# Ledger of designs, part 27: VHH binders against Galectin-4 (LGALS4)

Target 1, 332 residues: Galectin-4 (LGALS4), of Bos taurus (Bovine) (q3t0d6)
Amino acid sequence: MAFVPAPGYQPTYNPTLPYHNPIPGGLRVGMSVYIQGVASEHMKRFFVNFEVGQGQGADVAFHFNPRFDGWDKVVLNSKQNGSWGQEERKMSMPFRKGAAFELVFMVMTEHFKVVVNGTPFHEFKHRIPLQMVTHLHVDGDLMLQSINFIGGQPPSNQMPMPAQAYPMPMSAQAYPSPGQYYQQQSRLPTMEGPPAFNPPVPFNGRLQGGLIVRRTIIIKGYIPPTAKSFVINFKVGSSGDVALHINPRMTEGAVVRNSFLNGSWGSEERKVSYNPFGPGQFFDLSVRCGADRFKVYANGKHLFDFSHRLSAFQRVDLVEIHGDVTLSYVQI
Key: E = the ipSAE of ESMFold2; O = the ipSAE of OpenDDE; V2 = 0.75 times the mean of E and O plus 0.25 times the DockQ between their complexes.

## First folded at step 13 (VHH; framework vhh_5c3l_4)

Design m4 (from j1 with D105E E107D; at its last look DockQ between E and O 0.72; V2 from the best seeds 0.00; counts 0 for: unsure alone 64.8 < 65, grease 24.7 > 24.2)
Fold by ESMFold2, look of step 13:
Structure m4 (fold): chain B 332 residues (1-332), chain A 123 residues (1-123)
Amino acid sequence: as target 1 above (332 residues)
Amino acid sequence: QVQLQESGGGLVQPGGSLRLSCAASGFTFSNYYMSWVRQAPGKGLEVVSEISGRGGDTYYADSVKGRFTISRDNAKNTLYLQMNSLKPEDTAVYYCAVESYSYGEWDSAFDIRGPGTQVTVSS
């Protein structure tokens, strides 16, 4: 309930089927739709539709339909005025019954690009203007872990102005720093430019402007079945201090947290309400910097807090990720 | 209303040939993959062959590869199956089918099919 996503990251966690909801802000070039779920052990089919409206006769701009109830394949089509169009098929099946998956639809100018489990699968050319799409509809033989709408706004990504109209500013002989004027806007999350898609591991990301209160780092990834452990570090580059070290250890079934300050490790913290880092599983990790602590959510559920041990946490300017993990999306 | 009507079945000796036809109406035939499926006595449906809407891609069950040829004539809205070197195991009702876009139904993926045509291979 307490999880509030940053602008440009529109998640729904653990939705029930059928999922049939408006696409937040409408479908736009540069938007990606991330669907994490588990194919049923007895799967025959599921579908994802990008629809024009919500009615039973709504046009379908893009129908994506894995099928196991004939020869295994994925069927792709559109529906206009009650009639299905030219059917496309891929005779390769990227889903496994009973297995977790990540399905990504990237909205490009000329087509949808479909990526399954990090591998490009198909490009489906737009047949209906993408701006007409209003709803996402998902149903069938699966369990949904999450649906996330990511991006689709201009690259500028500027902070919104306060709702109140600004009074006419008074001129000052000494020009105040930008920080004084932007104090009204500090309540809003600070966002970087476009996120990193499918970045390699090891990953190193610079936090432009450092950690500030309400800054949120989003990490989506996959735990290989043979994984032993991986590490996420929130680090001060100049000193080598690690404000927060997150070390999921699949061999131990633990999520170890610590700090590394002044050349020494602090006390380990291991208690979690749930361990989302299982072999063969996808995860969606949110690390939010609060005034007194890091607040960490996995798959929309609170995982742990970690009280600040580095008082000058604003100096944290690097995120390092290494070890037995595959990354699908990182937003610094 | 989608309509599919098979013809060309019959009794044939082992090693013989038959050509099945399927007349299609009520939909834009060239948009859809079409299938021949068969049901042997006491068995479930088996997909025998599939062909793409434009006819450029064809697929066959292992049991019929090299003996059966699927084709279509989009100008006539007709699907064909040329069956050569017929064996007693090919005895079945043969259906012309279009896979349904429905899900969660207890029916098979091939519930949009004709009434079928009997093929019997016996000496």
Scores: ipSAE 0.550, ipTM 0.850, lowest interface PAE 1.9, mean pLDDT 85
Fold by OpenDDE, look of step 13:
Structure m4 (fold): chain B 332 residues (1-332), chain A 123 residues (1-123)
Amino acid sequence: as target 1 above (332 residues)
Amino acid sequence: QVQLQESGGGLVQPGGSLRLSCAASGFTFSNYYMSWVRQAPGKGLEVVSEISGRGGDTYYADSVKGRFTISRDNAKNTLYLQMNSLKPEDTAVYYCAVESYSYGEWDSAFDIRGPGTQVTVSS
């Protein structure tokens, strides 16, 4: 089954450059834009633009531009009516040539908060109303692994007040009834808990309402180059039972899965078609609870299924993460 | 069209002083960081100093720190470099420079420069 993102989580994996696409639903306060990529070994420059509309003459609400020209810096600016505004510079370069990075733009009320590899980098005050921003533009000497738009108030389905049915003539092809859209929404994975940004490890998150079918847990993180192993547990707090244990072992190049029920470990599962957990790499993990199994995806690709060994999986109420991992985003 | 014109270079003895000026036109001067860069014979382009649009932030190469002072007059669209305690190794063509926002031409920093002014430090 193809990965279906949960509402409010819209990843694009391995986009080509230039990336110049609409921002789903536009920019909103509370939204975060995650960009994972690799700076080229011969990198000179790249940029990220939040743009107003499409085209070469589009206003740029926020221009983020790392420059590796021996006087390394990050340039920040805006463009309005064809003119660049007051330039800002950071003489610190948080990117490395040939290295993977995670760049996060958090949309705040008064500014963009920029975070690079989990470290706050800069706050750029809004110069153009954020509501006018419609497109994200990325180009330059980098490879993109993923772009992800997270959060933001779901567009209030302001049910358009039934505009008084002016008798439009009969031939209007039956747009599928709003009821079919509701039924399709019921099949989408749900993210019920508030997001945690850069939570410390060990992480202990409570699953409010327990683990239910279609619930999706998202974990974004970084594996340090010296990492040995880390653990993700879906746990029953009252009994200590672990319905799903995920244990990437960097020293072994393995992804071990198991359960711990009634005081005993079950049979280990190790078979995977690929290992997304390499030292020095960022990962995006989605764990979806199905009726009969967990479905786990990494970086948009199916990683493994794990059949429920705990029949009452709804008793799972904790997610634990510990070991050699840095977390950038967790939503349970 | 962006135009930059350097002046104030010349021959000076070691330990001497010079003041360079750069007249800028064709862009909103106060919006841009401005830089002095130099090129010595047989060497590549070297950043000497940089100043923010409003003049609040200044940066210097280690080789000139404590000896050179960058400043600007935004009302006159003019960039300055006061050079004190000059050394023979400071001999170079000095350029006033601004970086453009050109998409697709990532090849060089300080892509917009004046014709330069020669500074020669010799006994």
Scores: ipSAE 0.729, ipTM 0.905, lowest interface PAE 0.7, mean pLDDT 91
ESMFold2 (binder alone), look of step 13: mean pLDDT 80; pTM 0.810

Design m5 (from j1 with I112H; at its last look DockQ between E and O 0.63; V2 from the best seeds 0.53)
Fold by OpenDDE, look of step 13:
Structure m5 (fold): chain B 332 residues (1-332), chain A 123 residues (1-123)
Amino acid sequence: as target 1 above (332 residues)
Amino acid sequence: QVQLQESGGGLVQPGGSLRLSCAASGFTFSNYYMSWVRQAPGKGLEVVSEISGRGGDTYYADSVKGRFTISRDNAKNTLYLQMNSLKPEDTAVYYCAVESYSYGDWESAFDHRGPGTQVTVSS
């Protein structure tokens, strides 16, 4: 069965370079852009651009550019009307050659918040209205594993504040009115629960409304190199029953699934075609509740099915995560 | 077109001092970090020092820290390097450089540099 992304979660897996695609619905406050990849062992440079339109000479609202060419640094800038703005530099390099990374751009009201591998790295103030940004451009000495656009639900009641007309000089070709892009944003399906960004472990989240058919839970995280195991439980809070227990065991190279019902463990399931839970790796897990089973996908690929052992799976109202894992994003 | 022209190099005795200057044109000087890089005979290019566009941040290689001072005058589009307590190992061609934004060439760190000025430290 094909991977069906959760509403408001639009992942692209294994995109080729250069990546130069539209941002779904445009940029908006509250949106996060997750980029997972691997820096080349021979990496010199790569960049991430938030661009205004598509084409040669497009304005760049935000240029993020790690450089490993002898004086390691991250360069940050913008480009307007063919000219680069005031350059910012970070002399700390959060990336490692040959290593997997997670780069997150959080779109805030006044700036981009950049997070690398779960650690805040930099805040870049908006120099171009974020509403004008339409494209994400990634290229350089890296491999892309995934790009995800998350969040950015238009606040229901906030009337679009009239874009303060930056006095565009007269000769600038009519950027399509930001108004048309806003209307398309309203149609993105909203995820039911508030997202948790970098939640601490142990994580205990309540499933408002319980577990229903077609509900999708998203868990993004990192497995530390020294990790032994971690656990994800879909639990009935009142009884302590676990409808689905997922237990990646790094020491065994196993993904153990089970249930805990009426005070006893069921039969373990271990068979998988691949194991996405390697030490030092990032993962993107989607757990979808079906009528008769859970369907679990990792990094856009089917991982396993788990038949419902708790007939009243709708009683599940808690998601618990504990053990040797770092969480970057949880949507329940 | 970006133009950079270094001056102020020469022959100096160990322990001596030199002041290098770089005249810049063809770009918004104050928007860019500027760098001094050097190349000694038979060695690769080495970054000596960098300064932010507004001059608020400065960086130095460990080999020159405490001896060299980078500065800039944005009104004159000029970069400076004050070199004190010079050592024979500081002998090199010194270049004023600005890193370009190239989307197609990932290999060049300092795409724009001047012709360089020779600094020789010898007894």
Scores: ipSAE 0.420, ipTM 0.783, lowest interface PAE 1.6, mean pLDDT 89
Fold by ESMFold2, look of step 13:
Order: structure tokens, then sequence, then C-alpha cells
Structure m5 (fold): chain B 332 residues (1-332), chain A 123 residues (1-123)
């Protein structure tokens, strides 16, 4: 059973260093780059470069460079025509040697916004037009766990104006010209709700239109070192029925699944071949609604299936997350 | 091509003052943070002070705060360290440095430094 990412969610798991690859569809406003990794116990430096082209001597639109070989700091710069520009430094160090981290670059109109472990860190104003950036380059004293490109998908269609949309143009010259429309392939996973960045716990999200086949929910989070357990519920709000209850229990080392239908719990399911919910670790969870079961992947690897016990699973319209977990990204 | 040359060291009594200078060439001086680092007898390198490329931000080791002042003159490509209220513990070779952007096992952060200037604080 193969993991198929939804459009606008482009993961790479366990990449080797150096990572030096094209950015899918090029760099765009609204794109975020999520990097999960572990800083080496003997770290001196690592860098993340947003580069113009490939090969030696490529311009660097944004060089992000934590350093422990002097005073601890992060160095930020650009490189044009072989010359480094005006150096910026942040004298606070958000990375800890030997620790897991999540590093996020959010591409905005005027700057990159950098977030480390859920805390805003720095804004780096664009010096090179962001549209010229083609490659991401990561190397140094770290272990990469994942790189995810989120958002910024190239437009596939010119959007028509529906008859009930406001405001409707009054003249023919304001009317959009029809283009060739591309729809997502029906066999691919879908994500329909707006993303939530760093949402609080407890989290409650509405599934507009309910669960449908191929709908995928993405949850990225962090397990505090002292965490005991947390819960993810796929719930029918009107009845309180829980179609899928996912309960990682860090104290027991278990991932417990169940249903709560008509006021009672069903049979627990506990069998997993591995447990991705470790103390002090980041995780990336994909929950896909199939025709006959939920299909759940953690960090790109199949974790479990859960056969539908609620046959009318389209009635599921809430995702609840609570307990000992911190969330960095939820897409419903 | 980075070239750095320190001057202004010497022998001084405790409580005295010295002003170190560093002439820089071979790079766009005003773009880079510059550092003063020192090496006391039998000790490793210690970062003493840093200054931003435009000179607006300055940083000091706790051992020298309030006594040392880093400055730069970007028109002259020159870095300075004013050292006041000198103590015997300040005895060291003082280097001006610019940190490398290179990555590699052999690359040191302070490989781009001058030959240094000796400061000796004794009676």
Amino acid sequence: as target 1 above (332 residues)
Amino acid sequence: QVQLQESGGGLVQPGGSLRLSCAASGFTFSNYYMSWVRQAPGKGLEVVSEISGRGGDTYYADSVKGRFTISRDNAKNTLYLQMNSLKPEDTAVYYCAVESYSYGDWESAFDHRGPGTQVTVSS
C-alpha cells in the first residue's frame, strides 16, 4: 500500500545529505517549507539555501545558517554574482545540539518568515525576486527527517464565476474568458479545508461536506518529553458518535484505536508494526478516508488501517485533537 | 584574498588603556560582521567582541563589558577596539577576524584573521 500525497503537500522522508533538489513548481507566495530534523550533538553549522539555478556559483536568494562555532547565532544573507550581501545576524539560537527541531520557511510577498519549533524567529526581506528561486539546498551538521513543500501549487485552472457568486460583473468585457479546466484526478487524495498553522490544543475543526472517499486530513505535531497521551477523534457532531478514535499512549508505548457508537465503545485495536509517537519527537500524520476503511500513515509510512464501523461515514463532520500534544499544522 | 592586519598592541600597566586597529582588504568590509578574538597564554581562542557591518549592533564577552568598545570606520576599512581599565587577565594576542561562509571538516570559523597584536598587562 503506497502513500500518495494530496496536491499542495509534497513530502520527502528521510532524505540524504546534502539535499539539493528542485522546489516543486518553483517558489511561490503562499508556499511553506517544513524541515524536520535533529541537530548533531557536535554541531558546528548547517545551512538552508534558496538558490537560483543549480551548480557551483548559483546565486543564493536566502542563506539561513545556524552556527555554534563562535558565539551561538544564526547568520542570514544572500549571494549574487559570487558576492555575499549585507549580513544579518540573530544572536539568539533556537536550535539545541542533539535535539529534534521543526524549521519552517513561509514565503510571503515581501519576505521569508522563519518559524522554529512553533516560535516566530526572523523575517528576511527578499533581495532577489522570489520567482527566480528554483532549488532548495540543505547541508551541514544535522540529520534530516523530512522536507515538506506545502501550498504554492501551480494554478491548474482559470476559475469560473458561479451564477450565485458576488459581485457578478455587469458588462461582457468584465466577464472572465473560459480556459481549459483541469480537475484533480479522482484517484488522488483530497484536502478541502483551509490549513491551520500552529493551532491551539484542544483543536476543533469542521469538515465541510463531511468525510468523503479520498479525503485526507494532515496533522503535524510534537510530542512533549513528559507527554502521557493524546487523542484524535473523527466525530459526528450531532450525535457524538466517534467513527475513529486514535489514542497514542506514550506511557504504555501504544497506539490505541476504537469507535464510540450509540453511547458505547467498540473493540480496541492496538496492533502496529512500529510506533512513531516518541517523547520529544515531531510527527507527520496522514489520515485518508477510503471506501472501506481509514488508511493512516505516519511520517510517510503506513501505520494502520481501521475498517469503517460507521457505514455512513460522510456524517463525520468534526476533527477533535486534545491531550499532551503540540500542533504545528492541521489541514482538514 | 581576505587580508587583515592588526596594530596598536604593547606593554601597559594595570588600569591603562590601548586602542587596537585592524586594516581590512580583499572583501566588501561594510557587508560583514567583524570580530575581535584573543588567545591568552596556554588558552584557546575567546571571542571578545563583535560588530555589525553597518556598526549599529555591538556585542561583548562578559569579561570585557564596560571596559572595551568595538567600533569601525567603513570609509577606511578599519576595525577598532578601545581597551580601557586593562587587567593582567587581558594579556593575550588579539586578532581581528571575519567568519567564513565555507562549510567543511577543516574549515575554522576564525581562519580569516590577521597575524595578531600582543597586549601585555603587567607592572
Scores: ipSAE 0.581, ipTM 0.872, lowest interface PAE 1.8, mean pLDDT 86
ESMFold2 (binder alone), look of step 13: mean pLDDT 81; pTM 0.825

Design m6 (from j1 with D105S W106P E107D S108E; at its last look DockQ between E and O 0.51; V2 from the best seeds 0.00; counts 0 for: pae E 2.4 > 2)
Fold by OpenDDE, look of step 13:
Order: sequence, then structure tokens, then C-alpha cells
Structure m6 (fold): chain B 332 residues (1-332), chain A 123 residues (1-123)
Amino acid sequence: as target 1 above (332 residues)
Amino acid sequence: QVQLQESGGGLVQPGGSLRLSCAASGFTFSNYYMSWVRQAPGKGLEVVSEISGRGGDTYYADSVKGRFTISRDNAKNTLYLQMNSLKPEDTAVYYCAVESYSYGSPDEAFDIRGPGTQVTVSS
């Protein structure tokens, strides 16, 4: 079965370089852009550009540019009307050659907040109105694993002012006005719960309304190199029953699944075609509740199914995460 | 076109001083970090010092820290390097450098340099 992303979660997995695509719905305050990748072992440079429009002459609202060319630094800038602005530099390099990384751009009211591997790195003040930003451009000496655009609820109340149709003469082939793309994306069903960014472990999230069919829980995280194991529980808070227990065990190279019902553990399931939970790796886990089973995907790839053992799975109202894991994003 | 031109090099005795200058043109000078780099005979390029566009941030290699001072005059589009307490190991060609922005393929660090000025420290 094909991976169906949760509403408001639009991941692109294994994009090719250069990546130069529109930002879904445009750039908005509250939006986060997650980039997971691996720096090349022979990396010299890569960049992430938030761009205004398409083309080589496009303005760049934010240029993020790690450089490993013998003088390691991160260069930050903007480009307007073909000219680069005031350059900023960070002499600390948060990336490592050959290592996996998670780069997050959080769009704030006054700046981009940059987070690298869960650690705040820099705040870059807006130099160009963020509303003008339309494209994300990534290129350089890296491999991309995923790009995700998260959040950015359109403000509910801005009634589209009726674009007064100035009668433009007939002949101009209507490039689909960026506005029509905006309207269709505004109806993305808002994920029911507020996203948690870099929540501490242990994590206890309440599923408002309980676990319902087609509900998708997203968990992004990092497995420390010294990690032994961690646990994800879909739990009934009142009884302590666990409908789904997921237990990656790094020491065993296993992904153990089980249930804990009426005071007893069920039959353990271990079979997987691959293990996404390696030490030093980032993961993107999607848990979808079906009518008869959970469907779990990692990094956009099907990982396992787990048949419902708790018939009243709707009683599940808690997601618990504990153990040797660092969480970057949880949406329940 | 970006142009950089170094001056002020020469022969000096150990313990002596020199002041290098770099005249810049063809770009918004104050927007860019500027660097002094040097290349000694048979050695690779070494960063000596760096200064931010507005001059608020400076960096020095450990080998020159406390002896060299980088500064800039943005009104004159000029970069300076005051070198005091010079040592024989400071002998090199000194370059004024700026890094360009590239799309796609990574450029070499300090890809834009002047012709350089020779500094020789010898008794």
C-alpha cells in the first residue's frame, strides 16, 4: 500500500539534486522545513535557498551555505536584485562529512530559526517578506533523504479579497496565478493535535478524541550512537493497556512489536524487511490506524503492519515515548 | 569585475613591522567578509586573518594572534593588515581574498584574490 502522508505533512523522500521546487502553500509563519540528508565524505559545500520565484536571477530570501573547503564555516546571506546582502558567518560547523544530519528551518515572525541536529544554530532576520518566498532550492555535496514542509495553517480569517479582475487583455496565456495554488492547499485538513517540536523524552502525548481510523501519528527523531533501545506505546491511559508497543533494540538489531492487555504481554512480532533504527540515524515514523491494523512506515517505506489486538482500539488516548531516543517532531 | 590589489609587502628583519593594504573594487565591499591569506614556499594556502563586513568580528590564526591586526575602511574600500613582531616563519606571499557565491558546484575557498604581495622576514 502506498504511503499516504498525514494532512499538513508533505514529505518528499530521496529527492534528487538539485532540488528546486515550490514550497507548498508558500512560506508562512509557523511553518517548519525539515531537511534530512547526509553530508558527502568529500563535501566542499552545499546550500539551501529560500527563493522568490524561479530562475537564476531569483531573489534569495535566505541563503544557508555550509562550507568545508578548508576553512569550515556556515555562510548566511540574502540576494536582492542580483546583489548579495550583508554576509553573516558562523565559524562553528554543525555538520560532519559523511554523517547524517537534520536541518530545520522554523519560520518565525521576524526571522528564520535554524536548528541543526536538534540544537539551535542561528536566527536569520527576514530581509525579504517571507510571503514572497515560493521555492526551496537545495544543491551541493550532499545526499537528500527527505524534505518535509510542516505547519503553516493559513490564518482562518483572511477571506480572500476578491481579486478585482482587472480585464487583462485576452492574449496573455494565464500563467496559473500563484493564488490558485494557494487556494487548493489551504484545505489541507489541519492535523488534530498541535505539533511538538523537540519534545523531551519521556514524551507523553494525549490523543484528543482517541485513536480513530485513518488517524496518523508522526514521530521524527534521532537515535544516538550509544542508544540501546527505546519504546513507543499506544496506550489506554485509564487501564494501562498497550494496544501497540514498538521497541527498537539497537543491541539486537531488532524492531519488536507487542501488546500488553489485561496485565499480560501478547505474542512478540519481530519480522521486518529492513531496520530503519540504526545508531546515529534519523528516522521519520508514520503510524496510521486502520480498521483492522496499524500500518507503520519509516522514511516513507512500509515497515510493518500490526493487527489490532485491542478490539476497542478507540480507547487508546495516549502516546508514550521513552528510552534512548531524541525527538525532533511529534504530531499526534 | 571584482578586483583586489595588495600592497605594502617587503623585506624586514625579525621583530620588524609591516602594514599591508588591499584596494578592493567591483563589489559592495562592506557586505563581504574579507580575509588575508598567505602561501609560504612549498606550503598550502593558510588563512591569516578575517574580518566581517562591518568590522565587528575578527579572526586570527593562532600563529599570528597578538601580533597581527586586521582592519578595514569601508569608505575607502580598503583592507589592512598590521603585522608586528614579524618572524621568519611569516615569510610568504600575502593575498587579500574574498569568497564568492556559487550555484551548484562548490568553489574553492578564497577563490577571489589579488596578485599578492611578498613578505620576507630575514636577518
Scores: ipSAE 0.745, ipTM 0.912, lowest interface PAE 0.6, mean pLDDT 91
Fold by ESMFold2, look of step 13:
Structure m6 (fold): chain B 332 residues (1-332), chain A 123 residues (1-123)
Amino acid sequence: as target 1 above (332 residues)
Amino acid sequence: QVQLQESGGGLVQPGGSLRLSCAASGFTFSNYYMSWVRQAPGKGLEVVSEISGRGGDTYYADSVKGRFTISRDNAKNTLYLQMNSLKPEDTAVYYCAVESYSYGSPDEAFDIRGPGTQVTVSS
């Protein structure tokens, strides 16, 4: 069962090191790069480079380099024509050996904004025009769990609808018609609301237009080590009905799902093939509304389906998140 | 290629002072944090002090704080370490170093260093 990400949300799960790949659509203002990983227990250093090309000796627009093999610090620099520029350092170390982390690079007009584990860490002024950056390079003493480019993808509908003036020869009737081609593209997952970065908990987001088939909600978060449980509800705000209640319970090691319709809870569903909601861990949750069911993926892997119990699921217009969770990104 | 050359070591009595110098070439000196590291007999490398490329930020190991002063003269491409109130525990080979940007070096982050200068503190 294939996970198909919505346009503008391009994850890579469990990449191998070294990671050295093009940035989809190139680097631009408003893009964020989310890196989830685990620092090695015996970490000495790792780096993230924003590079101009990938060849040997490529310029580095931004070198981000946590180091434990001297004094603990993060080294930040650029490299042009084989020469490193003015070195910057942060003597605070936001990474802990053996611990999971989320590292976010937000591309702003004048600088990269770096956020580690939800806390702003550093701003690195652009020294090379950001439009020249083509590749992301990650290597070192870490395990990568995911790399996700958000806002870095060209619009998904770049093929225009065929004009009615263009004739279709009889020999071409084996190909999909223009309307079927558009319908095929419109059946891909969608994300229609504005993103929320580091929103507070409790979170309440309106689903403008309600749940429709293929609508996808993305939730990226962190589970504090002391967390007991948290809740994600897909609600009809006017009635209080809950079409889908997702309740990870860290103390029980369970992911409980239910509905709350007409003043009553339905039957609990608990079966999962794995549990991504561990204390001290980051997660990447995708909830897609299908015609027959919700399809839920965690960290790119199918977690569960939940058959619709509310037949009028398009009335769902509110996403509520509360409990023992920190949110880094929510896309409605 | 980077070249670093230390000088100014010697034998001093406890409580004495020495001033180490390091001549640097082969790179844009003012761009880099520079370090003094030392190796006592039979011991590994210890970072003693670091200074930012333009000299505005300085850092010291707890064992030398208040006794040692790092400085640099970017016009002369020279790094300095003023060592006061020397103790026998300060006996070591002192190296002028710049941290490598390489990953996976077999020995240590400070493989880019000079040949060192001996400091011996003995009565």
Scores: ipSAE 0.498, ipTM 0.841, lowest interface PAE 2.4, mean pLDDT 86
ESMFold2 (binder alone), look of step 13: mean pLDDT 80; pTM 0.808

## First folded at step 14 (VHH; framework vhh_5c3l_4)

Design n1 (from m2 with S102Y; at its last look DockQ between E and O 0.81; V2 from the best seeds 0.71)
Fold by ESMFold2, look of step 14:
Structure n1 (fold): chain B 332 residues (1-332), chain A 123 residues (1-123)
Amino acid sequence: as target 1 above (332 residues)
Amino acid sequence: QVQLQESGGGLVQPGGSLRLSCAASGFTFSNYYMSWVRQAPGKGLEVVSEISGRGGDTYYADSVKGRFTISRDNAKNTLYLQMNSLKPEDTAVYYCAVESYYYGDHESAYDIRGPGTQVTVSS
């Protein structure tokens, strides 16, 4: 029932401000920080800091600071031993008051690469060794929808299946921290393929090894304000069978699901408890293959289940995405 | 510890010129963008011009483009504004400013500024 993210995809949904928390596992080359939010209608400023520690006066490896309270600009700097360094500015403002945004910091060997709403914005050369960064700090005139730490580690090889060992109950009764149980890695959601950053639409991604139980597909995207519909298909490439067809329809406010097996569509399923596919909105979507059903979460909240209609779901080897959507990240 | 001191204002006829100077101390001057801001009688603060810390990038309000030139001398910790072809509309107190790194309940981005120098353009 509870959403459990796969290793290498570590979201926080609907965080409150100020956000001031450790970066999971520390900052590393290949890591990306995805921030989805809404700039306030009366925004003056917000900032994102990559900090060395969390105490008052902590060094700031990278200060990213959009400002509307002078000329519109983004101010970029570092802070060491209480002193700001050489100020950089970008006199191009990629944010709009009252609008949703996606802000991405990609950690490269020589610099941070900043991408706003899918468009490269600026590169900020490292002034403090990136390995010293321990915390992310976000505050100001915005509403946060999600913060997600992605990557920075090689994809793990599949570990041998454990001997089904579970921690015995006595550890919960013998110590003051009763919730510490051995977590079996083979039962966790997996992400097996390489990530695709800002892939084009239509998107076609091959599921290496097919769709297995606990395989999780992550799709982060944006719904243009004029979007009519888009489609996500989980297909058997050789036959054209579609095990799961997800069709958000913005014009009628529906999220339609179906199958296409042996040349025909099955019964439509439309019931959802909420609809995350609003015009002008960003979303993240987690599609996990369970033994009996697909389990689908949007923005960290359960959206729907879809019982398997194709019993040989392991033959699904293609994810197809097309229509009125832009993609920022796809993990297969 | 930040100190900014403007000088060079005065009374000038329309079409005339003035050169403003700003002495800076108490911070690493060459690290910061510097601004000239002005306040005309009965009006709020207006950003006139900005210059990058190393001096390579300059920016101007539309109302002063082609007439004003911002510059800096980092060896002397001094900011300048050369004002040519002055108009009565340029009459204001001119401030040398550094934008603050505040967040929260601050009055203005330009709270770090000197006491200002009066420029009056009239016949």
Scores: ipSAE 0.585, ipTM 0.873, lowest interface PAE 1.8, mean pLDDT 86
Fold by OpenDDE, look of step 14:
Structure n1 (fold): chain B 332 residues (1-332), chain A 123 residues (1-123)
Amino acid sequence: as target 1 above (332 residues)
Amino acid sequence: QVQLQESGGGLVQPGGSLRLSCAASGFTFSNYYMSWVRQAPGKGLEVVSEISGRGGDTYYADSVKGRFTISRDNAKNTLYLQMNSLKPEDTAVYYCAVESYYYGDHESAYDIRGPGTQVTVSS
């Protein structure tokens, strides 16, 4: 089965350089752009541009530019009408040659918040209206593993106030009723909970409303090079039952799945076609609750199915993560 | 087109002083960090000092700290380097430089430079 991202979660895996693509839906406050990659061992520089359009003369709302070809520094700027603005520099380099990194741009009301490997790095004030930004441009001495646009969807609860039916004259051909778009949305995985950014481990998240069919849980993280194992539990808080236990074991090169029901462990499942949980690697895990099983994807690729062993899986109300993992993003 | 022109170099005895100037044109001078870089005979390009667009932040190579002072006059589009207590190892061609934003065939981080001015420190 093909990976279908949840609404508001739009990953691209292993994009080629240069990456120069439109930002889905444009930039909005509350949106985060996640870039995972590896700086080249012989890196001189790379850049991330938030651009107004795709043309060669496009304005650059935000230019983020790590440089290693002189003094190590990060250059930050904007370009308007062909001219660069006031240059900002950070003389601290949060990137390392040959090392994996996670770069996050959080779109705030007044600025871009830049986070590198989970540590706040800089705030860049908007110089161009963020609504004008349409494209992301990445190029330079790096390898890209993923680019992910997260957020920016209006909270589902704002029922569009019924547009007061201005009496449109009769003859306008029946635009297909917004109802058909709603029906297709009903088939998509839903993310119900607020996102957690760089949550500490151990992580204990409450599933408000419990685990329901089509609910998708997203977990992005990093496996430290010295990591031995970590655990993800979908748990019933009141009983302690674990509907789904996921236990990547780096020492064994295994992904162990199980359940803990009525005080006993079930049969372990270990078979996988690949293991996304290597030391020093980033992972993007999507756990979707189906009617009869969990479907788990890693980095956009199907990892495993796990049949429901707890018949009342709707009782699951906790997600627990503990062990040797660093979390960058969790949405329950 | 960006233009940079250095001046003020010359021959000086050890312990002496020089003041370099760089006239800049063709860009919004105050928006850019400016740098002094030098190239000694048989050596690669070395960054000596940098100054922010507004002049509020300055940086120096360890080899010149306490001896050199970078400054700028944005009204005159001019960059300066006051060099005191000069040493024979400071002998080099000195360039005023601004870094480009283009990714491509960069010869060096400081690819936009003037023709340079020779500084020779000798007894």
Scores: ipSAE 0.771, ipTM 0.926, lowest interface PAE 0.6, mean pLDDT 91
ESMFold2 (binder alone), look of step 14: mean pLDDT 81; pTM 0.827

